# VHH binders against o26223: the designs that were tried, part 254

Target 1, 191 residues: o26223
Amino acid sequence: MKLLWTSQHIKVTVHIDGKVSKMDVLEAIKTRRSIRKYQDREVPEELIDKILDAAMCGPSAVDERPWHFIVVRNREMLEKIPEVHPYGAMVKDAPVAIIVCCDSSLEKIPGFWVQDCSIASQNILLAAHSLGLGAVWTGVYPLEDRVEGIRRLFSIPEHVIPFSVIPLGYPAENPGTRDLFDPDRIHLEKW
Short names: E, the ipSAE of ESMFold2; O, the ipSAE of OpenDDE; V2, 0.75 times the mean of E and O plus 0.25 times the DockQ between their complexes.

## First folded at step 16 (VHH)

Design Q35 (framework vhh_vobarilizumab_d1)
Fold by ESMFold2-Fast, scan of step 16:
Structure Q35 (fold): chain B 191 residues (1-191), chain A 121 residues (1-121)
Amino acid sequence: as target 1 above (191 residues)
Amino acid sequence: EVQLVESGGGLVQPGGSLRLSCAASGFDFSNYDMAWYRQAPGKGRELVAYISSGGYTDYADSVKGRFTISRDNAKNTLYLQMNSLRPEDTAVYYCARGPHESYIDYSFDYWGQGTLVTVSS
């Protein structure tokens, strides 16, 4: 059958943690961590819809918006990803993964799709975190063997470039917040 | 003030076992990902085993099923249990601390002094 993304699949379900009713943007940015260990629990389609909506809201070079996304829930397909991605071992244990792709036919200016897909990938990580999920960005582009491996595995056309693989799930690990502020990297008025 | 101090290396016969320890100090050990790397003479450092703050583990193909990485957050100590040792496991083994926010591979910012493991008859 065909897969359709419609408003009928978007249900507003808000689960409020007793300690925090809503994560603000700065909190989400500062507390997001890469999560590689997931609970054996399904992620609702409504949350994936919200994450993909957020992914497409980033700035894009001349508004070319070249992203396409593959949502992978099939266990056998998830288990094959580590065969073509050496640092994707955690994907086999994730309930779902999103593959961020560039459709080069949508490219208005050469090369800026990398920034566009980077922004989309980070938005996926932030949106997942804000919804109580954990995720990790596993890099694909520009490593030729990974690009070709993912392309073959998911029957991706030659004009479409797989950029990143992002497994998602309810977190089974809880790393603390990083303190990375470095004033030596800030220059006032001049270098 | 970050310190990583490895111990437990030595000479062992093929098929033998060793347990390496890494004593960590000067940071919140429980909040960092940790790894064991090794470097054989004339070669670059290679990842042997990885453990996240939450216990996710990853291993080099050459050691899967033989080596086990573990951590004791109460003792600020990282371990590597090495079983069924082979001559090709001969190397200096390094404990490493990682922030684990790399989007391509794993990332590490501190390494210990190393401990020599020699596997020979």
Scores: ipSAE 0.626, ipTM 0.813, lowest interface PAE 1.1, mean pLDDT 89

Design Q36 (framework vhh_vobarilizumab_d1)
Fold by ESMFold2-Fast, scan of step 16:
Structure Q36 (fold): chain B 191 residues (1-191), chain A 121 residues (1-121)
Amino acid sequence: as target 1 above (191 residues)
Amino acid sequence: EVQLVESGGGLVQPGGSLRLSCAASGFIFSNYDMAWYRQAPGKGRELVAYISSGGYTDYADSVKGRFTISRDNAKNTLYLQMNSLRPEDTAVYYCARGPHESYIDYSFDYWGQGTLVTVSS
């Protein structure tokens, strides 16, 4: 066994409903799981703001930062998402969802907006977990029917592309963590 | 060794009911989401019903209101209660373990051998 990527832990402290939770960054990354069942409990606007701040701090190609976000709290709108997203049934029971979008007018280099919006989506999941919330990334792009369904449902302009739908809330499930480290996928010096 | 063993299939008349069971072993059942898939003759495999570790459920539109997925974590067993069966429900039904982290749809890593359900007169 080689310990070449073992590093010192750093503690992260966040405030959640006046309570404090602490988690190492590596622990947060390794213990985050997709959560599809939520408590019937409102998520404060303050926490959504913190999540979106974290989402916008990700790297992007040539710093183009093409992301826009739609925050959906309206129950009727959340209930309509499963009609256009076949794997979005949990969204109707979530207190809030974030739709990650690319504004193509902000794109400086063709095609890299996909990586940019992927980074933003993962940062939303990780930030939510660090704040004691659960979330799941439900894929939209590049599936054209889902892209157009979400676009029409939320009146998204033609030059803006919906990328992912991320419902989130206080978790009502606790899936076990995964151990996915595979040293056979690590090559030293050469392939 | 991860094993999933389905049972409860058989021949049933239209409008009848069947309950399928999936006995799981070789892993901590309560930590995993589970699903039922089916494959009808001449068709592709489709998701029928899904249940998370915490009890979130999802159903294909074709079975919603007729089928109920449930689990007994103490017995390491997954169930599918099938009511108001139709000839179109004729298929081999597979138990599946998941989900893994997937940003597109659901993902599964282990499948049972399947149990045949025939709905005909």
Scores: ipSAE 0.632, ipTM 0.811, lowest interface PAE 1.2, mean pLDDT 89

Design Q37 (framework vhh_vobarilizumab_d1)
Fold by ESMFold2-Fast, scan of step 16:
Structure Q37 (fold): chain B 191 residues (1-191), chain A 121 residues (1-121)
Amino acid sequence: as target 1 above (191 residues)
Amino acid sequence: EVQLVESGGGLVQPGGSLRLSCAASGFTFSNYDMAWYRQAPGKGRELVAYISSGGYTDYADSVKGRFTISRDNAKNTLYLQMNSLRPEDTAVYYCAKGPHESYIDYSFDYWGQGTLVTVSS
C-alpha cells in the first residue's frame, strides 16, 4: 500500500498498489444517483440493518442524534404515500421505504436536528448505493402539508417530526454520471 | 449555453396524435432529468410528463395512459408522444431541463420557447 499526496491542498489521492477494490468512498459519492424505478424483488432485512447502522454513524450537533426511523414494507401503506406526497409516486412501486424522523425530545440545540436528519438521509442513500441498491430522497420537512400527511398516515406522535421518505430497492434504471465540479465556487484564503 | 428547441406542434382533430420533439444542446443531456410542461390560455403552467436521466417516468393524471415521454440520449432529444388528444390538451408545450438531484420535487431551471398544440375540428 502506498499513499501519494497530491500538490492540490483541497485533495488527497490514495493509491493501493496491487489491490482491486469495488466502489471506494469517493466513487460512491460521485456515482450515487436518485433511483425511482425498482425491480420487483425483496430487499433482505440484513441490508436494511446495514443501511440504518450507517445512517446513525453521521456527525450530530452536540451528539444529540435525534433521528428515528420507520421501515415500511406493507404494500397498502406504500401505496398511500403518493396521496400525501405529490412527488412520491415511485414509492408505491418500491419494495421498502425508510421514513427519517426527528424525536424533538432528544434535541439539545435548537434547529440543528434538520442538519442531523439531512446527514442521516444522505448516509442512507450512500449506504444503499454501496450495497447495490437504489434510493431517492423525497423531502417532507419543512412542507407543512407533507409533514401532516405523513404524520397521520404512520401515526407519528406530536413530538416527532417526519423529515424525509426514502424508497429503495434493486435498481431498474441506470442514470448517467455527473460532472458538477465548479472551481468558481472555491475561494482560497478569502472570499 | 443551454438551448432547448421544441418542435412538432400544430393543429390536430380530437382523437388524433402528435409527437413533440425537444432538441437539447449546451449540456450533457444524458445526465439530466427532463420534463414537458404546458400552459393553456388563461391557466398556469402545469407539469405534463417527467423523465429521469435513467428513464423513470411520471405523468399528470389528466394525460396518464394517453401521453408517453421518452428520450434518445445519443441524439440529445426528448419526445412526447400524444395520443387520443382532447380539446382540453390545447396549450403551448414547453421542454424543461432539471436541476439534476432535487430532493423535494421535479424542479427545472431552463425552459424552451414552447410549441403550440391546438386540438379542434
Scores: ipSAE 0.659, ipTM 0.786, lowest interface PAE 0.9, mean pLDDT 88

Design Q38 (framework vhh_vobarilizumab_d1; at its last look DockQ between E and O 0.01; V2 from the best seeds 0.00; counts 0 for: pae O 11.6 > 2, placed apart)
Fold by ESMFold2, look of step 17:
Structure Q38 (fold): chain B 191 residues (1-191), chain A 121 residues (1-121)
Amino acid sequence: as target 1 above (191 residues)
Amino acid sequence: EVQLVESGGGLVQPGGSLRLSCAASGFTFSNYDMAWYRQAPGKGRELVAYISSGGYTDYADSVKGRFTISRDNAKNTLYLQMNSLRPEDTAVYYCAAGPHESYIDYSFDYWGQGTLVTVSS
């Protein structure tokens, strides 16, 4: 008997006013915050699948899609990330992290992979938030020591560039929203 | 108006202890990330310790195991307990606060005026 591969995704819904609803995109963008403290609770595979699907939906330079993702759940590996990533100390406490990488062999337009991987990284943050998770972008590229350290830890080949490490989990903190709108940054017609 | 006022600095012998305080006002204290920085004469300002709104902490390697950051949300006060002080800990110590969204390193919107810590024989 031939077994068909089936991927089932569980819809994550936030209850508002007693009704089942999904988070509005503008609300997600405005309310997403960097979360560095997580509950001792596993993140289901289905949610990681949804997040990575969202990560791959971003535009890229000439549709080059240079991104690769390493999903890290192994406790020993998560505990080693702070040894090579000074800003990534919270990763040891996360149930899972996603490493966003560029495969330079997929690059079609030189130098745009940074924008491409930035788009994928931000999509991970927004998708995680919309699913009730908290995450934080901890930068790797262009800091050479962080790039070298992460590459060695995860056996990343020389033509692949680790861009960011994004720990995520159910949040154990609530930093609140910010009001950052600044009209002085807006220029009509000219500078 | 946001205000951060440090206190507790002074002269102390090597191996001694001090506790710094930072009284905060003008923002919802429990929602803000906080940090201590220090600046020695002729050097740049460096992170000493960080505490998130939810209590996640991080420390500079040079102070791990000797310094403890804490916060009291009921008193709107940030603390730094400094033990086993060394001459290289001599610096002006600054309290910092902000909704921390930097993706490569620590960054804060508001700063206190500083309190001097001198560790010397």
Scores: ipSAE 0.571, ipTM 0.812, lowest interface PAE 1.5, mean pLDDT 90
Fold by OpenDDE, look of step 17:
Formats: sequence, structure tokens, C-alpha cells
Structure Q38 (fold): chain B 191 residues (1-191), chain A 121 residues (1-121)
Amino acid sequence: as target 1 above (191 residues)
Amino acid sequence: EVQLVESGGGLVQPGGSLRLSCAASGFTFSNYDMAWYRQAPGKGRELVAYISSGGYTDYADSVKGRFTISRDNAKNTLYLQMNSLRPEDTAVYYCAAGPHESYIDYSFDYWGQGTLVTVSS
């Protein structure tokens, strides 16, 4: 797969609260929702490139950057993912999915790759949302059956660990916004 | 109730082999990092081998090439294959389970009672 890295800034206009505006980072974080229904509409490659660029901009432990990404557009493969991922039913309806993986050979400190891949996954979600797409994080790791299922399906080497499957598409649902702020989870100076 | 139960220890001659097992219950085994520790008489507990929930492995220098840690998630069992055993390997071996990154700070949540391995002629 040839990724086209363009410096083109796509003006993304998001309709939030009845207004068309450019989504800033805080708005993206606050308004992001898991989207599991998608339009019958293809996602431009340019958007995927931007999303993947964002995915690689997160920090990683000692800058190990252990992540790899499989971009899946093949309809047959997308339809097979739910067979090995019980909570991945929506993947078959998405025009594209990104599988986030860890190359264990790139690990510098054991265990931190989970954080690294989590950050990458979250950045995918935020970037997607900011670009007017819907996405959902379907966890693969640490569940062995899902890990091995995805591994076999995509012929992923043993040293590479599939971490998450993230279907993306133009949203065909609007679950609304949530306020998840909980002051009881905030401790000052000490627990 | 969380349980880690080690087995397979015993007396073996130098150059011999043993396979330790750790049967885990009471938690989602596949989601945990696992490790083997050992404690020789008069010495502190030391890491022998580590295996992450994702299959990453690491070993103490003293056992590299001789010991192999593995896991069977279907059986909720951790293993330590010990080959080319030496008298200095004599210790109580402990199974440990912990969340991610437990290897870094040795912050394992659960410990077994240990199994004695004696290497002697």
C-alpha cells in the first residue's frame, strides 16, 4: 500500500449544535462518540492518510513507536473480521478499518507498547471524528482468541501483536454527547 | 479467590531438567503478565523469567539459554522448562501474576506459595 502524504490541509467543517465550524482539539475530545453505523460512502484515501499521520504523532515509551497499521478496504476481509471478533459486527458495514498492531521487536521497554498503541488508537478516533468520520475502538488485545483470530486472518507475524480494530466511515448515527466529568475522580495533592 | 499453585519441583542432578507448572485460577489468566521468581536459601527473591500477556519473554542472565518460560492460556497454566540445571539454581520457585508493566517494577499482584527445586549430586 502506497500512502500519499500530502501537506494539504483539508478544511473540515463539522456540524455541531446546529453550527458549521472547524472542530478544535477540545471539541473533538468532548464530542467524540463511538460510531457503529456508517453510510454507504467511501472514505477518501487522503483522510486515511491524515488519520494515520495523527496515529503516529502520539508519544511512546522512550520513543519506541512500536505501532504498525493495517488498512483494510477489501470487502471480503472486512466481512471476515466479525467472525473472529465478537464485538466487531459493525466492521462489515464500514468502508474501511484500521488494525493497530505492535511490533514486539521494536519494544525498548516491555509492556509500554500497550500504552503506545492505545494512544495511537485514540488518536485515530479523534482524528477521524475531527474529519467528520465516525469510528469505534474494538479491542483485540489482550484477548487471545481475538488476537489469534486477527493474526491468522491477516497473516500477521508472531512477533507482531494485533491490538485494536477500528472501523471508520461517515457516520449514519448520532448518539449525541455525554458529560462524563466526575469530580469524585479528582484528587488534589494526594488520594 | 485467586490462586497460583506451583508444581514440578524436586530433586535433580546437575545437568538434569525439570518442568515447573503454575496453575492459575480466580482471574482472567490471559490478560495477565506472568513471571517466575526464585529464592535461594539466604538470598533475596530474584526474577528468573517473565512472559507478558502478549507473549513477550525475558530472562535473567543466569538462566538465559537454559530456561524457557511459556504459557497455555487455554489451560490457565504457566510453565518453566529448566534445562542444564546447576547447583546454584537450587531455590524455591514462585509463580507471579500481574497487570501490564509488572515486569518493570516487579509489582505483581498475585504470588504462589512456591515449589522447591534442589539441584544436587
Scores: ipSAE 0.006, ipTM 0.236, lowest interface PAE 11.6, mean pLDDT 88
Fold by ESMFold2-Fast, scan of step 16:
Structure Q38 (fold): chain B 191 residues (1-191), chain A 121 residues (1-121)
Amino acid sequence: as target 1 above (191 residues)
Amino acid sequence: EVQLVESGGGLVQPGGSLRLSCAASGFTFSNYDMAWYRQAPGKGRELVAYISSGGYTDYADSVKGRFTISRDNAKNTLYLQMNSLRPEDTAVYYCAAGPHESYIDYSFDYWGQGTLVTVSS
């Protein structure tokens, strides 16, 4: 019985300071950092599939799930992203990037797709971290020049809105964790 | 108390070189992302160079190939090596530090007071 219950407990291993450690969900959330420097290593397709599966498991408004994803591995295409995204220079050096998009034809309630795609983007970052990868969210929407630049570059149709570009790879940097807990931002019973 | 102190600014001839330093204290320097920003008279503040805790670097197009950002974690010091200086490089140069997680740009929580660089004949 204990074995059946224990078999449902996932032992997540991540490389922190070169060592393998067990990571639970809270640890994954608290230790995830934006990673902008990657090893010159291929990311297996199996890991990208696991990340995208996790991305689609987030909540969405009225369960509309408006997200679509473009997986970019083509080096020439990755090298062009910084031309339309001024803070996307690291994408040139990434083995792969995921573009999170909203298919507006799937939208059931106006405006909530932004929150839906934000949830998907964060799930990509957390899933990548849990699998020993590093990633960074580079914002596209609502900056019109970036939206149109990415749309043009990847032949995205008019009813689809590019939301974020997330390069990922095996990390070549190890930033420290943040201590951000602020009890003054917590109000009991009322403001 | 977090403190960033810039030094190395001054008057230099066009085509000359200058090395800026930023001495950091009051935080674990090796865990922080660092940057150099500049502000010229009549212009907004602009990013010159960025370096992550792990050594990822990013440069403004106007300085690529001429400027090099580096860090010495043992000395808690950030550097900007400026070569082939031009009159348009004249500005107050600011050191910045942060553990940032901005998803639209780079963000920094701590700033120095700046050091003036004047490129003039």
Scores: ipSAE 0.683, ipTM 0.833, lowest interface PAE 1.0, mean pLDDT 89
ESMFold2 (binder alone), look of step 17: mean pLDDT 85; pTM 0.858

Design Q39 (framework vhh_vobarilizumab_d1)
Fold by ESMFold2-Fast, scan of step 16:
Structure Q39 (fold): chain B 191 residues (1-191), chain A 121 residues (1-121)
Amino acid sequence: as target 1 above (191 residues)
Amino acid sequence: EVQLVESGGGLVQPGGSLRLSCAASGFTFSNYDMAWYRQAPGKGRELVAYISSGGYTDYADSVKGRFTISRDNAKNTLYLQMNSLRPEDTAVYYCARSPHESYIDYSFDYWGQGTLVTVSS
């Protein structure tokens, strides 16, 4: 099925003093956590479409936008991912996973597709969080055995490079927010 | 000053059980994923069990159904319950702290000194 753009905007709302408020970008960034445990509940295709729309809105080197996405819902295929991705055990229990890929034929500047696909992967995590879902980025590239394993499992052509596998679903865990601000990493005017 | 201190290792007969503990200090324990690794004589280090801050668990195929990882955030303590022990489980067992947000594998920034488990008759 072709991916369709939807004109509807998904809003995550927070009730503050009885008033409805939209989750702002800073709050989404600061409260997003990796989620590896999911409810036994399907994710509507409309939400996947919104997540993928957000993924494609990131910047890319000379606007090359080399990303392609595989949406995996088939239980048998999800259960095979941990066999080719040793740290992807949670994928078999997820209702859906997105495989972020680079189509090398779209690359305009050598090597920058890695940053492009990283941006798309992070946007998937943030968009999922903003929609009330949980997700985790499990790395594939540049580990050759994982790249080849995922390629064979999903019949990915040689000019396309699998970059990351991102399982997602309604969260069945709620990790606390991290406090990571380190002022010693900020240098004013010079190092 | 991050510290991880393992205890509970010892000699046990095949088919026996042991419970390992890891006492953590110097950080907010509940904010970190934790893991148990082991290194057997003549072998490399292998992940045994992983537990996230939210309770997700992952196990090596060699220990699934026999070992259980758990945590007590109020006591800043990580546990590994080892049942149906085999001679192949003989190793030094290490407690490790993991950043929750690694996008490639599990990453560890602090390790304990290890506790020896010997399974023999």
Scores: ipSAE 0.551, ipTM 0.745, lowest interface PAE 1.3, mean pLDDT 88

Design Q4 (framework vhh_vobarilizumab_d1)
Fold by ESMFold2-Fast, scan of step 16:
Structure Q4 (fold): chain B 191 residues (1-191), chain A 121 residues (1-121)
Amino acid sequence: as target 1 above (191 residues)
Amino acid sequence: EVQLVESGGGLVQPGGSLRLSCAASGFTFSNYNMAWYRQAPGKGRELVAYISSGGYTDYADSVKGRFTISRDNAKNTLYLQMNSLRPEDTAVYYCARGPHESYIDYSFDYWGQGTLVTVSS
């Protein structure tokens, strides 16, 4: 199969028989679920590159874009993550994980890097889902023990803050989608 | 509307086995993550075992290899098979439901009343 661009930001996959498939943005947002079971199958570097490209396209405060990413494929390192992250047990069974970090030297306005790295983390989840992968956000910041554990494990310098650990792979589970629309949370014109 | 009812607790000798059940009603059971927690006298609640809607499982180090969490979606029932029981397993065991996608932990929104497990000779 081969990829064709429908527009600059939308890709269409053409199969050998000429069939076209793609996921709408709204569908991707509504059907993405946390995936904690992965197939024993490697994720190509090209897909990781696409995911990280999408991660870096999010908005950031004063366009500071403070994010850095560590891509972890080493099995020994993945197996050590649960030792410093109490809810990261699935990471040891993932083919790859992305650690989202903030380089504080790139920060232009105090404190907004948290929102910036949150946006990058969610874009990783959505991009992975759109490419047929499953992922889960396991939070690090602002939990001090997790921050320092991840920092030591990956030799992260003091001016860089690990924000999240996101294992990903081809999904080996398929949780149902959620219907969360609540009109009581929508106020017209005034509270 | 949402109800979680635990059963199967009781007195058992060290080395013995018990199977706990949690009957769920008022929601689509198969769509939810589920867990077993326990609370010993004078201690906080601790996670014992977790099972996702898709069957991913996770266990506290203290029970790995001895306890097995499982679910029967047709019967809307969660189970905890407890083998090789120890006096330190004595606690009230709670069933919990987790519908949402927490990015820091396994989050739960409903809990049962608990069932007492006492391990003593």
Scores: ipSAE 0.636, ipTM 0.808, lowest interface PAE 1.1, mean pLDDT 89

Design Q40 (framework vhh_vobarilizumab_d1)
Fold by ESMFold2-Fast, scan of step 16:
Structure Q40 (fold): chain B 191 residues (1-191), chain A 121 residues (1-121)
Amino acid sequence: as target 1 above (191 residues)
Amino acid sequence: EVQLVESGGGLVQPGGSLRLSCAASGFTFSNYDMAWYRQAPGKGRELVAYISSGGYTDYADSVKGRFTISRDNAKNTLYLQMNSLRPEDTAVYYCAREPHESYIDYSFDYWGQGTLVTVSS
């Protein structure tokens, strides 16, 4: 009966805190799309915890791990984000958003926090996708007006820099797939 | 070569209607999100309406209920149906190809030359 139950759509079986995932890592990377429309459905706290755990597992410069995260579920606060982020309109309709921040006091090498927070942001997108959620990275840094708007709205201290706002939820849209492999961008041994 | 060509603009009285069209070429139209932007005299460019490759739509609050964005993938054409036009809708309207995976703005990946819409008596 195992043969009958093995779907062509099941790539790898992994156990994540008692849950079974049907998507392997390469499939998750290749099929993740930005999602800007969400179902009117709550995202359980345990899924947010898993996403944030994954976010913190990325590499960082000299292992400085400068990231801090603000989890926003309050509807009134989500509705205010578009006021300071002009292209973040979808955030007001999301059940939850994560704000990725850099705590500059944790910085060991100046400037590399941007790469660190980029890695954390991408891990949030991939983890959300692997858990059946959709998310989108809305850019904050290095746009000064957005950085200060988000800082003011969420009472973020001077030594902390808001990097990205990532709304997420159960997807209510299904974008097409992408085939982006370009062998002309690959150079063997030398340029 | 990516090309976007807008048409359908003109002079119309308040309360009137116009349908804008954008003919796209030089890329696989069905794979891209598309948008309409406008720029009024003395103002910056603003998003009016957005449509994803999957058909999801979004609108600026100022045009919700009055404007409808749609696409015809077989004809490589984007449309904007504009109803109940107001003097404040007067602007040059731009068709834009949107990079769906952009993490900044509804940024213009590529846009056309624009079509002028004037709403006045």
Scores: ipSAE 0.480, ipTM 0.742, lowest interface PAE 1.3, mean pLDDT 86

Design Q41 (framework vhh_vobarilizumab_d1)
Fold by ESMFold2-Fast, scan of step 16:
Structure Q41 (fold): chain B 191 residues (1-191), chain A 121 residues (1-121)
Amino acid sequence: as target 1 above (191 residues)
Amino acid sequence: EVQLVESGGGLVQPGGSLRLSCAASGFTFSNYDMAWYRQAPGKGRELVAYISSGGYTDYADSVKGRFTISRDNAKNTLYLQMNSLRPEDTAVYYCARAPHESYIDYSFDYWGQGTLVTVSS
């Protein structure tokens, strides 16, 4: 199945505060890693705006686009997240976090908002990586204790469902790249 | 072939200390997050301590301040320093390799055979 493995690239130019960097899309996908340790350095609002623009560009079921985003920079609020999310300890040390939410009033087809918010979450991770930032997806939905904890902490209305918490910042760790290609998972024409 | 081999377990009195080691082979150790889990008799597996490839650490509230996770990438070895041990720390302790991309908690794709720690008078 090595013939299905291609090194053809699409070069993407990213403008970062007057600087230009280039990252291939396949390179971005393959080199993105979960980052849980951040530099003590603020993330400019313009980079958050670019990340959220990218998050909203994903496909959604019948174009329902049910996502809403909470941008959290307040240190006191970031420090409270680990109290309601047992695997969110790194959030207290991040300069910013994005909470991906579903507004159920925007739902046009039942149940597909989960895929929609997953797409938005992954786009946040890829966009952050392309801009020189590190991020990690910490899961909230469908774990009811975490959903209600985050809802209460951020005054989220009953018709809105917190889906994921994504802390981000300039990375203070550099994990190695993994090669996960497994040809045994690819079936030609039939199972 | 991925292998994780724990050692250092034993019988210790309350208030005592033990140092667990996990020897890793068959993969690039420095590229992976690693963890210690434990399983007490009749209980499910409980995360004790986590360390990322870059040195981020996370601890269960029950062991925070008493246990220290560390790694030596040159020796492909993971450590757990356990201080101020309590009877409730009695469990089989497992070394685990953590895939980098779990979006729900931490996930683990390989586990060692475990090493028994008994804290008793």
Scores: ipSAE 0.556, ipTM 0.770, lowest interface PAE 1.4, mean pLDDT 89

